# Designs tried in a protein design chat: miniprotein binders against p81326. Part 21

Target 1, 226 residues: p81326
Amino acid sequence: MLHFGGFIMEINHISKILEKEREEYIRNKVEEYLKQGFSKDDAVNKANQSWRTYIGHRIQDVIYNLLKKFLKDSGLKVTTDKALNNRNLPEELDKVKRLIAINYGEYLFLPDADVIVYKVENNDIKIIAIISVKNSFRERRFETTYWKLKLKESPVTSHIKVFLATPDKDNEISYKCPNGKPKKMRIILEYELDGIYFLKEDFEETEKAKHFGKIVEDIIEISKKL

## First folded at step 11 (miniprotein)

Design nf3
Fold by OpenDDE base, fold request of step 13:
Structure nf3 (fold): chain B 226 residues (1-226), chain A 81 residues (1-81)
Amino acid sequence: as target 1 above (226 residues)
Amino acid sequence: SKLEVEIEVRGNRIEIRIEDGKIRITIEVPDEKKVKFIAKIIKDLAEELGLSDEEKLRELVKLIEWLAIMYGAEVEVEIEE
């Protein structure tokens, strides 16, 4: 249990809050759709579909806010890919954007980077980690792995740690070999990425698969070596 | 006696009073659009916990603090002894 600023990062509290958010969100959306003239069943279905989209972004925002809060005292900075998509960037963020770019010969493209952790030292920007946030693994299962491999190919970006953060609500990657059956996705993600951090308690912990509460400590430790 | 939780919203600020103000929590929310939603979540959490004892009260305070962090909000807790 990591104590940051007197707070124990208790995933249980986060989960409880997110559940209350879900309940309130669904209620509000159902009411909205009913007012639009949909049937009760249609309203519920639409609300649930809306929630699936919403929760993905919400978890990303939560992780961003958590990292921003708990890394602040260490002098580490946090940004998002969304913040980097602006045409007019502050100098600092423009540098961050350039330092995560991947070379494709004639073109530079950015990896999918939900959260970017960096430090400023002597006016130099050092990218520490990219955190990809996934709520489900139904689509684009190896996208994060692809970006990790691409980042590794350049001496400019090879030092950047790539982490996956997930609640893994459906237990898609929580265990390597449940009931003797290998979970391909867990095995590959753990092998290729620098770490997987779970926003849950029920998972198989390994050297690379950890509770999300450890991510702050791990990032701070990495930052000291850079 | 169900400890009454009073929640007031003023712009981006949420003020929570518990036990007639013995506990005062102030949340400054960066996004005004989320203030009402956050206030509602706090109310729902308080209602669920029932605030029957000190343990439940401490739990609520923790939940509010986490909720604030999750929204990038600043939170201040004042407890009058």
Scores: ipSAE 0.815, ipTM 0.926, lowest interface PAE 0.4, mean pLDDT 91
Fold by OpenDDE base, last read:
Structure nf3 (fold): chain B 226 residues (1-226), chain A 81 residues (1-81)
Amino acid sequence: as target 1 above (226 residues)
Amino acid sequence: SKLEVEIEVRGNRIEIRIEDGKIRITIEVPDEKKVKFIAKIIKDLAEELGLSDEEKLRELVKLIEWLAIMYGAEVEVEIEE
């Protein structure tokens, strides 16, 4: 359990809060759709669909805020791909953007980077890690691995760790060989990525698959080697 | 005895008073649009816990602190001895 600033990262509290957020969000959306003239059943269905979209972004924001807070004392900084999608960036963020860019010949593109962790030393920026946040693995299953492999191809970006953070509510990648059958997605993700961090308790822990509470420590350790 | 929780919203600030102000929690939320939502979540959490004893109160305080972190909000807790 990482004790940062007196806070024990308790996934149970986060989960409980997210559950209450869901209840309140659904209630508000149902009321909104009822006012728009939808039936109760339609309003509930629409609210649930809206929540599925919302929760994906919400978890990203949660992880961003957690990392921002818990890495602050270590002098590490956190940003997001969204923050980098501006024409007029502060110099620091412009440098961050350039340091994670992938070369495609005539074009530079950014990897999917929900959260970017970096440090500033003597006015030089070093990218430490990119965290991809996924709530579901139904779509774009190996997109994060693609970006990891692309980052590895350049000496400019090869040092950047790529992590996956997920609640994995449907147990899609929580276990490598449940019932003796290999889970292709878990095995490939764990092999190709630098780590998988679970926002849950029930998963198969390995050297690379850990509880999300360990991500801060791991990032700090990596940062010391750069 | 059920502990009373009072929640007030002032702009981006949420003020929570427990036990007639013995415990005061202040949350500064960076996004004004989320303030009312956060305040309601706190209310819901307090209602669910029932606040019948000190343990439940401590749990609520922890939840509020985590909630603040999750929203990138600043939180201050003042306990009158």
Scores: ipSAE 0.815, ipTM 0.926, lowest interface PAE 0.4, mean pLDDT 91
Fold by ESMFold2, look of step 11:
Structure nf3 (fold): chain B 226 residues (1-226), chain A 81 residues (1-81)
Amino acid sequence: as target 1 above (226 residues)
Amino acid sequence: SKLEVEIEVRGNRIEIRIEDGKIRITIEVPDEKKVKFIAKIIKDLAEELGLSDEEKLRELVKLIEWLAIMYGAEVEVEIEE
């Protein structure tokens, strides 16, 4: 049995597994595209494009499964945006959805809440944290900070911790001053969010920027205060 | 010496046997459509490691346990003596 206490060393295992998944995924996709009549160069390009879409969903699933596994014994429950978008929600999940929704007059929208951690106490639901999963920062770089600010505007949601989880393979936010110049994206994300959790070893660690392996302990600590 | 790894897929179940079944790992995969893909990843991990000693065997077991967690799968490890 694995214990999350040694998780910081296990980030390398997750990364190694994801690389093998990438290799096999791309191999399978290239074969599919070749069978469809594409040239080898076109098949490789299309397979890489497909992987970039797939890996985002895959990392979200990994984070969900890890948190569900390791938060179970602490009385904490985990759900996803996909689960909350079902037409026939169980009463518990309908309450979770309503507790994170933001009011825009005639419209009600969910924040960027890929993975949601909550607890049930005295027949009431308390939202502990939401985790936004970003594989790349090419588009909508500060979307997560917008949602944190919106959640902070209401007393009902201001307690909700907003975390960002990322492999940051391209080192877009791994360091504050990578070439002696402040990296605006890293500085603003770290300032506004409650935490950034890296699915890799090589990054500048701070009070808010940590190895992903610390997220379980952090969530448990926060839940005890609520 | 080089350890041989046998991988068997039956429905939603993957069984990995090492040292002629002295070490047996069973993975119950919730999504049966992913079983063959997961089995291939295990094979690739085992081949990369080379399984020449006990340390690499322990590393493979750790990788398999993490792979299972990453898919929400249940894992059991049994060692015979």
Scores: ipSAE 0.761, ipTM 0.912, lowest interface PAE 0.6, mean pLDDT 87
Fold by OpenDDE base, last read:
Structure nf3 (fold): chain B 226 residues (1-226), chain A 81 residues (1-81)
Amino acid sequence: as target 1 above (226 residues)
Amino acid sequence: SKLEVEIEVRGNRIEIRIEDGKIRITIEVPDEKKVKFIAKIIKDLAEELGLSDEEKLRELVKLIEWLAIMYGAEVEVEIEE
């Protein structure tokens, strides 16, 4: 077991790997579409479109796996909204599901929670954080903010930290006021959320906007206060 | 001389041998469907780096470790002194 004691999460390695994954994925998809009878140009376009969908899920999986690995030694557990959608949940996950539910009167709904971090102490479950993963901000720009605000409304969920993780490849929220123009989305997300974590190097760092490599430390620190 | 990288796939297990086994890396992949893809990525990384020196080799090992983590795979690295 490689005790990753001092392993600084280097986003550079992750980015390099994801780029190689993209190249291989595109190659495989192009070949697949060519075999289906598409032209080369159509095959490339379809492959690129397929990648855009795939990479969104892939980044979520990557973040899940990273957090699962790096939080393991701290005794923290990680799950996903997908895992909670199962009809036959273990008791532990059923409790997790109930503890993140939002009350709408006659109905309970779950927030969008790509990754959920929790701890088990004396058979009691405490939800520590929800991480929303966004690859792009073209759609549902403030959805994570909505869920954060809803979670704050209940004493059951008000303590849950809500983080956003993003590569922000299009620089939609990387800077607050690029060229003197306020980026509404960055400002609001940073104000309302407990933190924004960037899977990139080129961004405006603040107290709440950090490199993704800091998320593990921050979660561990929060967990000690609960 | 370019260090030779040998990659063997057995079920969910990827075995990587560098320099005739001086470095052995074993990856256990939870999803069998991803094993071939991961093995190909490792090959591509090795080819891109051009294993010309010890520094490049260390970089490759590090990349493989990260790759394993990114897939929720277990990785073991054995270096013969």
Scores: ipSAE 0.814, ipTM 0.926, lowest interface PAE 0.4, mean pLDDT 91
Fold by OpenDDE base, look of step 14:
Structure nf3 (fold): chain B 226 residues (1-226), chain A 81 residues (1-81)
Amino acid sequence: as target 1 above (226 residues)
Amino acid sequence: SKLEVEIEVRGNRIEIRIEDGKIRITIEVPDEKKVKFIAKIIKDLAEELGLSDEEKLRELVKLIEWLAIMYGAEVEVEIEE
């Protein structure tokens, strides 16, 4: 049980809260759609569709907030790609943005970086890790892998760890070889990425595939080596 | 006796009183738009747990703390001994 700042990261509590959020969100959306003149069945369907979009962003926000909270005492800082999209950035964030940029010759582009962990030492910024958050793997299954490979191509970014965090509700990558059949996506993601962190209990644990509760410790350990 | 939970919303602040104020929880929510939603979730959690004993109360407090963290909110818990 990893004690961070007096809190044991209990995924069970997070899951329970998210379920209550779902119930309340659905209720509110159903009411909204009913007021708009939709039938009860249509309102429920629309609410569920809305939730599917909402939960993806919500999980990203949750992970950001968790990491921000639990890495604070270690002196590590956390930001998001959204925060970096501003035209007028503080100097610190402007440096962060530049340090994760990928060179495409005439252009620099940022990787998908839902959460970015960095440290500031002697006014120098060191990027520690990028966490990609995925609720489902229906689309862009290997996008995170692409960014990891691109980051490896430059000595400026090659040290940056790339992690995937997911609840994997549909068990798309929870097991390597369910029923003796290799799951290509799990195997490739685990091979190419520095780690996969599951916001669930039911998964095949490996050296790189871990419970989300371990991500804080892993990031802190990496930060000490940089 | 069913532990009563009182929840008050004041701007970005949620104040929770349990057992006539023996436990006071204050949450400062950074996003005002989420305050009512968070307060409702707390109410729903309290109702589901059915605050009948100290263990359930402790569980509720933990859930509220996690909820606050999940929203990037600051939380303060005061327990009167």
Scores: ipSAE 0.822, ipTM 0.926, lowest interface PAE 0.4, mean pLDDT 91
Fold by OpenDDE base, last read:
Structure nf3 (fold): chain B 226 residues (1-226), chain A 81 residues (1-81)
Amino acid sequence: as target 1 above (226 residues)
Amino acid sequence: SKLEVEIEVRGNRIEIRIEDGKIRITIEVPDEKKVKFIAKIIKDLAEELGLSDEEKLRELVKLIEWLAIMYGAEVEVEIEE
């Protein structure tokens, strides 16, 4: 039981809450679509589709808020790619943005970085970690790996840890060799990334594949070495 | 006796009173648009748990605290002895 700030990271509570959120969200959306003149069946289908989109963003927000809360006492800061996409950035965030940028010759592009963890020491910013949040691996399976490899190519960004956080509800990467068959995606992601953190209990734990509750400790430990 | 949960919403603040105010929980939600939704979730959680004993009450408090964190909300819990 990892106690952070007096809280045990209990995925069960988070899951239960998200389930209640789903129920309420679906109810509200069904009502909304019915008022728009859709049939009951169409309203339900549309609500479910809407939820699939919503939950992806919701999980990102949840992870952001969790990390923000539990890293606060360590003096670590968190931001998001969305926050960095603003035209008018405060100086601190502008520096963060520049420190995660990847060089493509004529252009600088940002990696997909749902959550960015950094510290400020004596007005110097050090990027600690990027967390990519994925709800499904049906699309862009190795995108996070690509960004990790690209970040590794520059001495400016090579120190940045890249983590994947996922509920992996469909068990796409929860196990390496289910039924004796290797899951290439799990193996490659685990090999290339600095860690995979699961927002679930039922997964194959390894040195790099851990329960999401461990991410705070791992980030804090990394931050001390930078 | 079922523990009564009273939920009041004032702007960005959710006030929860349990057992005639023996337990007071205040949540300050950064996004006003989410306040009603959060309050409804709390109500639904309380109803599901069926607050019949101290254990269930403690569970509800934990869930509310997690819910607050999940929304980036500040939460204060006051328990009167």
Scores: ipSAE 0.815, ipTM 0.925, lowest interface PAE 0.4, mean pLDDT 91

Design nf3
Fold by ESMFold2, last read:
Structure nf3 (fold): chain B 226 residues (1-226), chain A 81 residues (1-81)
Amino acid sequence: as target 1 above (226 residues)
Amino acid sequence: SKLEVEIEVRGNRIEIRIEDGKIRITIEVPDEKKVKFIAKIIKDLAEELGLSDEEKLRELVKLIEWLAIMYGAEVEVEIEE
């Protein structure tokens, strides 16, 4: 008698859709580059490079839209670092910006905080979580851990959960000990961050490394404790 | 095939009709520049999944709803019967 784990597959519909988006994006870009006179090999290489830039922004948008939709009924609000860098911020967002800014002497900078989740209670703002999106770990591998450590240095920001969201298509951090040897990047990221959320099914799941579909429930539970 | 999926694009709006209009899905896309791309993704999903039975039809509808959410689009699903 066979049983199905259908609930996980339903939560991971996002991954299936993103793969279809990749296929169509690549087809469109290859066609565009061929029209410009590039060889087939060059067109494919350029299309893949274009996708790597595009997918990073696309995943950020997806996470923003998903969290905004599914956290609304829990009294949680969502914004982005791009929105916080606009001139003439609304008062509420200006407060959010100040609450996550890190002091470097005469300068204030925002952490790498692609998506920010916060709540408003009795006119006070509480930052719940920051989600950083990484498509590849070939460069700037530990940038997110740096920002977590900086946020931990101040009592104002030390409570903020820092999550990493990634498709990790190249399996750079999907497993802790893939050939019996510790994968340094995965071990350090999991140790330092509050969670890693994978936009795929094949990875080593732990209490901190989870399917992306669990991020909404996790954020809601964290918010109840703050 | 037994079940046909009709996709119509008009401005910011995508209309998907299944089973001769018994299932009607309307997506209002905030960014008109993305409408044709989204419609193509829906078509590709329908073609890959096939619509040979009710379970696959429900899966397609669910995928379309998730796709709309991923673009911050409003989606309405109307089912007659």
Scores: ipSAE 0.736, ipTM 0.913, lowest interface PAE 0.6, mean pLDDT 85
Fold by ESMFold2, last read:
Structure nf3 (fold): chain B 226 residues (1-226), chain A 81 residues (1-81)
Amino acid sequence: as target 1 above (226 residues)
Amino acid sequence: SKLEVEIEVRGNRIEIRIEDGKIRITIEVPDEKKVKFIAKIIKDLAEELGLSDEEKLRELVKLIEWLAIMYGAEVEVEIEE
């Protein structure tokens, strides 16, 4: 059965758990590097670098598991670009892959879509949204807007909502005009994307910039219009 | 008073017992390689909270439920009267 009004989405609990995971992960990695003969300073630096790579993938996994859990009762399915890049795809996922692919003449590429939400109706597949997950904006800060623009070029993909999900711990896009000066990155991302969902409490809310806890409701409402 | 938390790992399953087994939480973890790590996180969360009253116990249960969701794990909570 479908479970509406189920588990309460509380972003602070997710953040608390991730910080505990960080502490244990770092502790384990430092011990590993010390056993390999690295100095304490080198071991700590390597452990922190390892965590920066890991946390990006971990947040993607968390978002995937949350959406899969909370969208299931609404008849919505969730997959990832990693799953779509597997050599041996089930027919359903092969169709999902084709429906989000972007044509570059003789070449066909998937957008950088970390999490994909879709539905199945009478063996027809409808892509609802893709969610790009960014832990920081030090590199490739506008790649998600590029993919949104490319998806808009075809009637087959123009309906697909493109969302950004981020903890934005360094406050790179949390405020539109923090010191009386327009923040270019926040303004462009908010203008071009269909939504930005923050995995924290301290940010400037707008019609498009919301707490991550709103994402399930928003996706369900969008799916009803398709 | 401080409630004690017992954590037992068996394969892909984590069992958490509180109040001499009156409260039991069972987590079925899909990736068995993560089981010990998850159990350690639960222990660390319980120690930090200090389980001195029902509010903190309720918070721990909620954290465990979120942790399970974050790993795609099934969780069951049983309270014996």
Scores: ipSAE 0.780, ipTM 0.915, lowest interface PAE 0.6, mean pLDDT 87
Fold by ESMFold2, last read:
Structure nf3 (fold): chain B 226 residues (1-226), chain A 81 residues (1-81)
Amino acid sequence: as target 1 above (226 residues)
Amino acid sequence: SKLEVEIEVRGNRIEIRIEDGKIRITIEVPDEKKVKFIAKIIKDLAEELGLSDEEKLRELVKLIEWLAIMYGAEVEVEIEE
């Protein structure tokens, strides 16, 4: 049994579960590909490729479910960019969408906002934070910083905190100076974003680079100022 | 000695019974399509831990509770006196 006020987020449990999910996912996919006539080696390679796509979406879902559960009692609501792209958008979510959209002349685009935290007070909606979930940084390394800078350009969106959440299994941004040399990607992401939250234990902790278990408290504190 | 884990799936509900029902865990899974997969993960976790003592039992319960949270599922843990 889990209680909000006394619950401590346990990243080791999440990681253990995801590893078991990977093992079962791979087994199921290999069986599917073998039935389609692929060789064992090809089936394994295809299963691993499938997992890499699946895990990116799975981590987003996990973060959404965690935040939804643990922010509920603080009067904070959570949605996703996928939910905001739904054909049957309730008025509340339509307002959320309009409050985070960025204007590019004739076009409006949503920032990279896998998960959005907001509150409702007296029929007014206030966007608290957006969380970008990145499993890998080999492509589009600074996309999240671009969106942070664009959100800062408007008084309607300038207050929105932009966080990055990542397992960073390959240690692409886990340390500022891993071999005595500054890691540009980590330095710039930490400088420009409002926070980086790691879904693992082994990383260099700073005032902005924290264990994912700190994110709930941080969001609640930010919401009190808005 | 090793404790046996019984897992029963019924619609969107997973029931886990340990120590002849002394510990009962019920999970209500919102997405019924995921129920069999989740039940398999629980079975795999229990088998890997090898429930030989109370510490491993507590670990399994914690893992099941986290698993439920990760799927947005409701979980209830009952421990009989």
Scores: ipSAE 0.765, ipTM 0.910, lowest interface PAE 0.7, mean pLDDT 86
Fold by ESMFold2, fold request of step 13:
Structure nf3 (fold): chain B 226 residues (1-226), chain A 81 residues (1-81)
Amino acid sequence: as target 1 above (226 residues)
Amino acid sequence: SKLEVEIEVRGNRIEIRIEDGKIRITIEVPDEKKVKFIAKIIKDLAEELGLSDEEKLRELVKLIEWLAIMYGAEVEVEIEE
């Protein structure tokens, strides 16, 4: 029997599946919009816009499911900011929420923490890593960097690793010096964050910029040092 | 010649049979609302690959296993020799 715990994480398989999902999603949305009376050109444009919103959420779900699957045997737990925003929060998740919150005087806010990895030992919760998932860098370009810096300011949160996961289809941060000129966004993100994980094959790999398939091993190794 | 892929949906379960049941893949999808979409993706993947040899069959199985991971679904693959 094949099982998922024994497979090497491969970005090309994920990308292939997402492309098929896009094709079917767009096909279904175009049909829906045509039935609503839009022209074919308008229906296609609206379907593509809908996909751009959907794919961001979809990639977060993929990362969550993957980490939950492959970190389980190492005693690591995974949650999301969506789960932490529930009003009926179990005690364990309430503790996770409190352990990542940032204090702004009279106000308390959660950082941009799409996926959170933690462990429970001797009734203590230890936050291992936060993964921010970005499909595009047109908006909220340095929000993840800001949250890393804020987390670093407090002894309660300074140990938390902050990772960025991205397909970076438009090559906004894939290379440090394309055409011999420094890309500010890539350089600052790599400098400030604990790691960048690319959901594609074509990018400049460094000690901090890696294929997404490496993230599980990296998180496990970090957890052993805590 | 291309192998025929049979895909059957029962509630939250998708069953894929290849080579007259020699290969049977069972997926248990947590969100039943997504079952039909997932089944369609599997069908599209199989059609694109064109199951003409063992290499393409292995690739389809890998894609189905990754698809299951991406949806948090449980997968069992049974191969009869």
Scores: ipSAE 0.779, ipTM 0.914, lowest interface PAE 0.6, mean pLDDT 87
Fold by ESMFold2, look of step 14:
Structure nf3 (fold): chain B 226 residues (1-226), chain A 81 residues (1-81)
Amino acid sequence: as target 1 above (226 residues)
Amino acid sequence: SKLEVEIEVRGNRIEIRIEDGKIRITIEVPDEKKVKFIAKIIKDLAEELGLSDEEKLRELVKLIEWLAIMYGAEVEVEIEE
């Protein structure tokens, strides 16, 4: 792997830390379930199931915190769709919410935008990018492309970059033509999205499919155009 | 290898002292409820890595800095001359 900055390119450190978090999380959950009267086998099964739900949210949190840290000095701010769904929104976040919402006639919905990057200039807000975090493509395979297409329908939202960030541990989208056969999901995702950022080293790199460590540089460069 | 890492938790603050205080790392954790979990992860990382030389010590410091970033925590590393 090629390193182009300090903390941005340290995917292996993140992976080592997450493995230690998994070990401690599972230990704590097994203890909890044993106290509730479950057998050892049931406690282990329930702990592993709990971890699968937890790790999805944890990776989103890691990406949020990482972007918040490394985009701060460039005048860029970061929020999440979870924060935007809060009933008690400060004015700034309420504006962010309104600027990414998609109109379905009588209904207004947020896209699946796990992490949102925006800037504030003289109290005006410009949405730069949204990042969808996917740990697996077994469910909701093309949701991110759907939201990109919906954002493109309005000139108010068409500038918003839509990125996908994924560890893709099962190699569901890591290569365009494994064994000479086109991988439909990778090809469509790469075509429709503005970028795919891999939280691993082994994947087919293209102009749109990059190591996650490049995302900060890309977002900063895009923000300079707006 | 023998670990010579002291970890102290006070409210939302974790203080790590290495080599009899020569290296001091301070982590300010936004969510106090996560402080004990983070401290356990630091202990586990230090134990697995083992502090046998300066290379491993530098690696531990880097891991602690990344851990802090991953939790949105502020971190300060002070090395006594």
Scores: ipSAE 0.765, ipTM 0.908, lowest interface PAE 0.6, mean pLDDT 86
Fold by OpenDDE base, fold request of step 13:
Structure nf3 (fold): chain B 226 residues (1-226), chain A 81 residues (1-81)
Amino acid sequence: as target 1 above (226 residues)
Amino acid sequence: SKLEVEIEVRGNRIEIRIEDGKIRITIEVPDEKKVKFIAKIIKDLAEELGLSDEEKLRELVKLIEWLAIMYGAEVEVEIEE
């Protein structure tokens, strides 16, 4: 039993590590830009901009690695959309790719799937969940919802759970009705998706909106029903 | 006596020795390009915590373990009794 207390501690450690990564990353980038002839102020600004791009990918990578580690003992496997973007896939990954494909008549397209969780039983692959990772909601706010709805339209993919994982640093979706005003994005995402998992402590918890620490348990439970 | 942390990088492997080797941590990093960066983060964490007591040492070990997980690295901790 990964004790709940262990996971909260995990997020705090993760946050501390990411802050140290930021400090080191910024330092290195500032030095790089100074060597390129930029002023100190320009170098700092550019470094901060670079970090904003970097951290988005970094969080996705962190979540992937966490899920891969903590789902391993359950026999569940984890991959990414990036890993599926290859012409020469191993048989297992080729099957995974086909099992998440969405039909558009003449064409099959893949949903945006930062992390894909699946199991292999007797050489059969079952897709369990797709996790979309978002650092910010400034762009493509409902993209994950679109993919959930599309996956639901086919009996081949309708069973696939779609989760959103986010640190939501700017509190864009952390609360449903802050100050009595409904946040459209939180309400719609929570309604349409199978779950939202927060990599933070300060959020409005609901049946579908949970701490990221619960995602492993939830996925394992879902996998047992498939 | 300030617990001295020695960090050595050998290819994709980071070796951390604490208290003259009483604690040995080995991290195998899948991506060679990240090894130096990870080693630097460990150093920075150790410096920030200050290794003045056993509690801080345990915290550092936990942070290193989490850091390894976050990078998909394997970590081994050996404590000499």
Scores: ipSAE 0.814, ipTM 0.926, lowest interface PAE 0.4, mean pLDDT 91

